# Miniprotein binders against q9bqp7: the designs that were tried, part 48

Target 1, 240 residues: q9bqp7
Amino acid sequence: VPQNWFPIFNPERSDKPNASDPSVPLKIPLQRNVIPSVTRVLQQTMTKQQVFLLERWKQRMILELGEDGFKEYTSNVFLQGKRFHEALESILSPQETLKERDENLLKSGYIESVQHILKDVSGVRALESAVQHETLNYIGLLDCVAEYQGKLCVIDWKTSEKPKPFIQSTFDNPLQVVAYMGAMNHDTNYSFQVQCGLIVVAYKDGSPAHPHFMDAELCSQYWTKWLLRLEEYTEKKKNQ

## First folded at step 26 (miniprotein)

Design Qn4
Fold by OpenDDE base, look of step 26:
Structure Qn4 (fold): chain B 240 residues (1-240), chain A 104 residues (1-104)
Amino acid sequence: as target 1 above (240 residues)
Amino acid sequence: SPELAKELVQSVEWLLKEVEELLRMGDLWYAAWMARLAVDFAEDTGDPELIRRVAELLVRVARIAGSPDLVEEAIRVFEELAEKNPDPEIREIAEEAIRRLREL
C-alpha cells in the first residue's frame, strides 16, 4: 500500500466536459524543471528483471543485426514513432491549425493501422500537452486527450514493427497512462478530468491497431502501482 | 553461461507472476502480451519444462480472453516456436499449444 496515497480522480472536477468543447485542443508546453517526468520515474524504478529482460532483448538484437544495425534500427524506430505522432497530431488537430499536411506522413502503415481507431475518436481536448501533478510533484507530456467510443480518455499512441510485443514500449505503459490521468486530473491548467485510458498499438504493416482500453477500475488499480513506483523513486533520490 | 541461464529463468518466473497479477486485475490483453514475452524469453533458456509452463499460461490467457485475435496471435507465436526449435520436445509443446488454441 502506498504510504502517500492520493486519488487518481478529482472529486472537485466534473466528469462531464463543460459544454464548451474547446474548439482548439490544449497544447501546454513542457517546462524543464527539477520535477521528475513520468518517464524518468518509471525508468529509474524498473525492476532488476525488467532491466535484465531489456538488456537481453538488446543483446539478441545486436547479435541479429550487429551493433551498427541495432543503432540504425533504434534510430529508425524512434524516427518512425516521432513521425507517427506528428501525423496523428496533424490529423487530430482542427483544420484551422493544420499545418500543411505532409502527405508523406499520412501515407504510413501506422496511420493505416489506426484508421479504425480514429473513427471512434472525437472531442479532442489536448494534443502533446504537458501535465503536472501539483501535490505528487511529477510532470508528463501526454499524447492525446479525446473521447474514444464516447468515453473521455488519455490516449497513448505506440508503434510496433512486428506483431511481437516490442519490449521497450509496453512494460510500464499502463502506469504511464494513469500517471498522466492523475496529473491532468489535478493540474490547474485543465478544467476537466479523465476516467479512462487508451493505449493504441499501431502496426507498421497497416494491420488493424490494437486498442487497449482501460476503464476507471483498471486505471485505479494501475494508479496504486504508479504511486508505489513514485514512492520508490522518491526514496531512491533521497538516498543519493 | 549457467549464471545467465539462471537469471533468465528467474526473469521468466517473474513474468509468469506478472501475468497472474494481470489476470487478477482483469487486464487480459496485457496478460496475453506479457505471456507472449515470457514464451520468447523461455525459449532462450532451452528448458522444455519452463517453456511448457509458459505455453500453458498463454493458452489459459487466450482462453480467458476469448478474443479471436489473441488466439491467432498466440498460434503464430507457437508456430514460430515450433519452426525455430530443433528440439522435438519443444516442438511438441508448441504443437500441442496450437492444437489447444484451435479448439477455442
Scores: ipSAE 0.796, ipTM 0.906, lowest interface PAE 0.6, mean pLDDT 90

Design Qn8
Fold by OpenDDE base, fold request of step 28:
Structure Qn8 (fold): chain B 240 residues (1-240), chain A 104 residues (1-104)
Amino acid sequence: as target 1 above (240 residues)
Amino acid sequence: SPELAKELVQSVEWLLKEVEELLRMGDLWYAAWMARLAVDFAEDTGDPELIRRVAELLVRVARIAGTPDLVEEAIRVFEELARRNPDPEIREIAEEAIRRLREL
């Protein structure tokens, strides 16, 4: 049980869209401050087993690709991920706010992969928007807040070159999503709350993306795990 | 090294516990994902008993989920396991798992 319990959901906020919700998705810039990011908290609190498995995976990849090949692979994964997120932001943004659409960004197997998911996405409220939990003192940059099949979700987009997901990003994905939810639900820049999460894994070959939907109950369970990771991080920083 | 092998086994055992926790939580999708990962790392141990335990867990997760996508993904994992391993015992484990999954 977390020592510093805090609710994931804000009882003072409603899930109902206020009629005054702007038609334009929120894009709050990430402020550089001393506050740790969700990603930093998760990275610094990985278990010895997670660290071992990631290192083992890296060693296998280096054995297969060579050191330079692995560097190129990691660089390409990062670049493809970035381009995919940029393309999604362009697709999900209102047309009036679209800078010159690079048509080349839309010609991706990853974009093809998520088309069936995008059909079920509506009511986009935030894109690439910063969240801050003022009480728990962490920040994050969420990919998307939108309705998926009529349920308001924090959506996190992932890319995979292989049917087997990229191991580095996968262990703590549910924790990342609920951390963003909890922060958003208590961030004064947001007038609404989210109770559901969605992780979407897009594939390079254009095969149908896999959606993982997390309901409010599952999110609450992961929130407890997130709080424990945050406490561990806080204790590690006091001892430095 | 023997130490590395021991640490790998311990890490696979940790993954098995995480899968059980995910099942308890009701996250079948992530349970299946973690179980597939456990098969991949268990293969590196070359320990047929550990591979069997992980295989049984993945089959159980797929059975509980009852969704065609998770069953098909599990079958693919075991087909690959059978293809990559010259050890008849590991191949038999994979083939048995496939048979069980096709019966769902």
Scores: ipSAE 0.803, ipTM 0.913, lowest interface PAE 0.6, mean pLDDT 90
Fold by ESMFold2, fold request of step 28:
Structure Qn8 (fold): chain B 240 residues (1-240), chain A 104 residues (1-104)
Amino acid sequence: as target 1 above (240 residues)
Amino acid sequence: SPELAKELVQSVEWLLKEVEELLRMGDLWYAAWMARLAVDFAEDTGDPELIRRVAELLVRVARIAGTPDLVEEAIRVFEELARRNPDPEIREIAEEAIRRLREL
């Protein structure tokens, strides 16, 4: 149990569904700020075992690919992930804005992989939008808030091809999702609440993506773990 | 390196505890994913007793989850374990796990 427990939901916000849908998804810009990001908190509070396993995985990849091969592999995975998120934002936005205006961006294996998931997504409320927890003082940039099969979710999109980001991100991805949820529920830029999470793992080969739904009870359990990580981070920074 | 070998075993033990926590929380997909990861790193130790413990946990997770995808993923993990390891004790662990999973 964290020493300074805080609820994931804001009791001052209505329990009733919002009667109006926004015409355009929210995209709150990330402000210049000295408060820590969700990803920074998670990276700085990994257990020694998690760090050890990640380093061992990295060394095995370097043995397989060589130092330069691993560096290029990592760079390409990062670029593919960036392009994937840009394509999803374009697909889910009514404005359909593409940075590269390249139809081939929309025909990647990752996009094919998520098609069956996208058919169940509706009511997009936010895309690539900043969140800030006003009380706990942390910030994040969430991928998407939308309904999935009738449930309003914080949705996180993940790519998979056995890269370093998959192992590290997968360990803590549920914590990332609930941290964004808690922040949004206590951020004055948002007038609604979200109780559920969805992690979507897309595959490079186009195989059907895995949807991992997190109901309110599961989110509450991960929220407790997030609060512990935030406490660890805060205490660590006091001692620097 | 004996220090690295000890830390690897400790990290696999940590993974086993994390899998049990994920089962308690009801997060079966993450439990299965982490159990598969634990098999991979347990193989790296070469310790048949640790590999058996992790194998039994992955079989239990797959049984609880009951979905064909998770069962097939577990079978593939054990097929690769048997293929990569000449040690007859490790091969028997993998083959028994496959038998149990196919009866599901």
Scores: ipSAE 0.808, ipTM 0.920, lowest interface PAE 0.6, mean pLDDT 86
Fold by ESMFold2, look of step 26:
Structure Qn8 (fold): chain B 240 residues (1-240), chain A 104 residues (1-104)
Amino acid sequence: as target 1 above (240 residues)
Amino acid sequence: SPELAKELVQSVEWLLKEVEELLRMGDLWYAAWMARLAVDFAEDTGDPELIRRVAELLVRVARIAGTPDLVEEAIRVFEELARRNPDPEIREIAEEAIRRLREL
């Protein structure tokens, strides 16, 4: 049980949209500072079992690909993820035209994979935007805030190379989403509140992406788990 | 090496507990994902009893969820388990799981 409970939703923030909402999605810059990021907190509070399974997965990949092959695989996964996120930001931005984009950026199995999801995405409020929880003192960079099938969501885009996914970020992906949600709901750079999450897993071969919707109740349950991880992180740093 | 085998078993047991928690929370997709991961690492132990336990859990998650995509993915997991393993006990676990999933 967390020793210091804090709500994920901000009771001082209304459901009514601000009439002066910006015409383009918010993109708050991420600033370098000493407060921990969501990903840092999650990385530093992995259980020993998570660490063991990740290391075993890495060793299996090294046995299959060789050390240099695994290094190339890892590099390509990061590059493909970066390009995927860049393509999605471009596609979802109202200021982008097709001719302004690298043609190769839009040609991807991952982009093909998400096409059916993008048809249900509208009302984009933020893209690649920093969030800060001023009370709990953590920061993050969320991928997207938009409506999915009429529900405003923090949306996280993930890539997968079936059958051997890169598993590190997937264990804690829902915690990442709710941590961003809680930060946004208490960040003075944002005037609106988000109560739902969406994790979209895209596939390299172009197979239809999976949209994993998290309603407010599920988000609240994951929020409790996030608070425990943040508490564990804080305690760990006091003892160092 | 015996210490690594013990750690692997303990880590699979941890995955089973995480799947049960995800079921309790109602997160059926993540429960299924972690159950499939548990099958993969249970296979790595070579322990048919542990493989049976994780197989039963994945079948149970698929039954609760009932969605065609989760059921079909679970079937693929067990087809691959049977393909990779010469041990007839493990093959029977996989085949029984497939039969149960196709009855859904």
Scores: ipSAE 0.801, ipTM 0.914, lowest interface PAE 0.7, mean pLDDT 86
Fold by OpenDDE base, fold request of step 28:
Structure Qn8 (fold): chain B 240 residues (1-240), chain A 104 residues (1-104)
Amino acid sequence: as target 1 above (240 residues)
Amino acid sequence: SPELAKELVQSVEWLLKEVEELLRMGDLWYAAWMARLAVDFAEDTGDPELIRRVAELLVRVARIAGTPDLVEEAIRVFEELARRNPDPEIREIAEEAIRRLREL
């Protein structure tokens, strides 16, 4: 049980969009502060087994691709991920705010992969928006808040080049989503609450993306795990 | 090295525990995901008994989930396992897992 328990959901916020909800998705800029990011917390609290498996995977990839090949692969994965997020932001943004869509960004296997998911996405509330949990003292940048099949979700978009997951981002993805959810639900920049999460894994070859829906109960369970990781991080920082 | 082999086995055992926890939580999708990873890392050990244990867990997860997508993904994992391994024992483990999954 976490020593510093904090609720994932804010009892002062309603799940119903207030009539005053902006028609334009929120895009709060990330402030680079001394506040740790969700990603940093998760990375610094990985288990020895997670670290070992990641290193083992890296060594296998280097053996297959060579050192330079692996660097190129990693760079390409990062670039493809970035472009995919940019394309999604463009797609999910209101038409009136659509800068000239780089048509080239839309012509990707990843975009093709998520088309069936995008059909079920509506009511976009936030895109590439910073969240801060003031009490628990962490920050993050969430990809999207929107309705998926009529349920308001924190949506996290992932890219996979191979059917085999890119292991570096796989172990703690649910924790990342609920960390963003909990922060958003208590961030004063947001007037609404989210109770569900969605992880979408898009594939480079355009094969149908896999949605992982997390209901409120599952999110609550992962929230407890997140709090434990945050406590571990805080303890490690005191001892450094 | 023997030390690396030991650490790998320990890490696979850790993954198995994580999968069990995910099953307990009711996250079948992520349980299947982690179980597939466990198969991949267990393969690196070359230990048929460990591979068998991981395979059985993945089959169990797929069975519990009962969704065609997870079953098909599990089948693909085992087809690849069978294809990549010259060890007849590992091939048999994979083939048996596929048979069990096709019966779902």
Scores: ipSAE 0.805, ipTM 0.913, lowest interface PAE 0.6, mean pLDDT 90
Fold by OpenDDE base, second read of step 27:
Structure Qn8 (fold): chain B 240 residues (1-240), chain A 104 residues (1-104)
Amino acid sequence: as target 1 above (240 residues)
Amino acid sequence: SPELAKELVQSVEWLLKEVEELLRMGDLWYAAWMARLAVDFAEDTGDPELIRRVAELLVRVARIAGTPDLVEEAIRVFEELARRNPDPEIREIAEEAIRRLREL
């Protein structure tokens, strides 16, 4: 049991959108501060087994691609991910805020891959928006808050070149999502609550993206795991 | 190196525990994903018994999930395992897993 237990859900917030919710998705900028990001907490609290497996995977990739090939691969993965998120932000943004859509950004296998998911996405409330948990002292930048199949979700978009997800991003993805949920549910910048998470894995070849839906019960279970990681991080920093 | 082999085995054993936890949590998709990873890393050990244990776990996850997509993905994993391994024992493990998956 976490020593510093805190609920993922806020009983003071309604699950229903207030009629006063802005028609425009929220985009709160990330403030530079000494508060750790969700990503930083997770990266610094990986188990020795996770670290070992990631290194093993890296070594196998280097054997297959060479050192320079692996660097290029990593750079391309990062660039493709960035472009994909930019394209999704453009697609999910209201038409009035649509900068001239770079048609080239929309013509990707990843965008094709998520088309069937986007059909089930509605009621976008936040895009690329910062969340802060004031009590637990962490921050994050979430990709999207929207309704998926009528359920309000924190949505996290991932890219994969192969049907096998990128190993580095996959171990702690559920923890990242629930960390964002818990922060948003207690961030004063938001008037609503989320109870579900969605991880979407988009594929470069345009094959149908995989939706991993997390209900409130599953999110609560991962939230306990997140709290333990946060405590470990906090203890580690006190000892440095 | 013997040290690398030991660490790899320990990491596969850790993955097996993570899969069991994910099953308990009811996250079947992630359980299947982690089990597939465990197959890949177990292969690197060259230990047929460890590969068998991981294969059995992946088959069990696919059975519990009962979704065609996860079954098909698991079949693909074992087809690739059989293709990459000239060891008859590992091939037999993969082929047996495929047989079990097709019976679902």
Scores: ipSAE 0.821, ipTM 0.920, lowest interface PAE 0.6, mean pLDDT 91

Design Qn8
Fold by ESMFold2, fold request of step 28:
Structure Qn8 (fold): chain B 240 residues (1-240), chain A 104 residues (1-104)
Amino acid sequence: as target 1 above (240 residues)
Amino acid sequence: SPELAKELVQSVEWLLKEVEELLRMGDLWYAAWMARLAVDFAEDTGDPELIRRVAELLVRVARIAGTPDLVEEAIRVFEELARRNPDPEIREIAEEAIRRLREL
């Protein structure tokens, strides 16, 4: 279905790259470019139906919480997610010290929720690191690249308040992961490639997080859908 | 609004198609999540035929997945559907779905 197919893996790279300094994760700075980010592509290519359902969900929340209550709720959810990512980067960074303020960041149900997952994570190779697909011309900022149960993964951390997950990012989360994977595999800042993805859904109440593992075959299927979204984005910009 | 009601039905139909695609891909967790979402929005239509179609899909996805967490989440969805709706047709849909999920 995509008119411009491109493989997610780079045949010129080894599946098992040699990292000379594995104790210091890569953190490539994100650059402001004319080329689009993964999240911008996904936001600009939502179907009419996806937009409608998100708006209807918002109206239900506004009815329940009031307009000001919903704005406060949304801001708090965003802040909790940001703090969660900051805490995880600190926990997974080998040279970062814990300070009194940092201890407050580490004290959350979400951090408790992921403890059993973190036991299976090793060999952290990148944290909060920029990726660029130098052929398909898009950028992103991935959360983590590390081994999960012995398999090198692009790992994405998500927060959820049970029983209803935050709908806005959930529709496209697998596309985001595979887009980052494809970009990393074709980015000259990285000497290795990744074939698997992991989405970790953490819960506010500390319940055990859900690890959603995506093997190479599933990643390839989502990659096809990402290519369609990128093609759609390109066509929209060409006609404007 | 009649236009909003039609868009809601169309959006639930879109969710049904997305669930079938996720099943084809073998992503059972996302298929179950999206099927549960479809039940929630189908309830909002008040259309028992659409609710039945989505309920049957969620039951099928949960049975294929077979994991205790996904089956129990599906059961909770149908328990809430029955609790919220006085319409006996909708209650019957929910109760039948629960019975099917609890069979071996």
Scores: ipSAE 0.808, ipTM 0.919, lowest interface PAE 0.6, mean pLDDT 86
Fold by OpenDDE base, fold request of step 28:
Structure Qn8 (fold): chain B 240 residues (1-240), chain A 104 residues (1-104)
Amino acid sequence: as target 1 above (240 residues)
Amino acid sequence: SPELAKELVQSVEWLLKEVEELLRMGDLWYAAWMARLAVDFAEDTGDPELIRRVAELLVRVARIAGTPDLVEEAIRVFEELARRNPDPEIREIAEEAIRRLREL
């Protein structure tokens, strides 16, 4: 049980979007602060087993691709992921705010992969927007806040080159999503609350993406796990 | 090294515990994902008993989920496991898992 319990949901906020919600998605810039990011907290609190499995995966990939091949692979994964997020931001942005769509960004297998998910996405409230939890003192950059099948979600987009899930990007994904939810729900820059999460894994070959929907109950359970990771991080920093 | 092998087994055992926790939480999608991962790493151990335990867990997750997509993904994992392993015991584990999944 966390020593410092804090709710994921804000009782002072309505679950209903205010009629005054801007037609344009929020895009709050991430400020470089001494405040730890969600990603930093998760990375520094990985278990020995997670670290071991990631290293084992890396070693297998190096055996398959060679060292230079693995470096190239890693660089390509990063670049493709970035381009995919840029393409999604362009797709999900209102037409009035659409800069000239780079047609090349839209022709990716990853974009093809998520087409069936995008059909169920509406009511975009935020894109590539910073969140800060004022009390728990952490920050993050969320990919998207939108309605998925009529439920308002924090959406996190992941890319996988292989039909087998990319191991590095999949550990702690639920914790990342709920950390963003909890921060957003207690960030004064946001007037609304989110109760659900969605993780979408897109595939390079255009195979149908896999959606993982997390309801409010599941999010609450992961929130407890997130709080424990945050406490562990805080304790590690005091001992440094 | 024997030490590396021990750490691998311990890490797979950790994954099994994580899958059980995910099942308890009701996150069947992520339970299935973690179970598939556990099969992949258990294969590296070459330990049929560990592979069997992981296989049984993945089948259980797929059964609880009852969704065609998770069942199909589990079948694919076991088909690949059977294809890659010359050990008849591991092949039998994979084939039995496939049979159980097709009965769902």
Scores: ipSAE 0.801, ipTM 0.912, lowest interface PAE 0.6, mean pLDDT 90

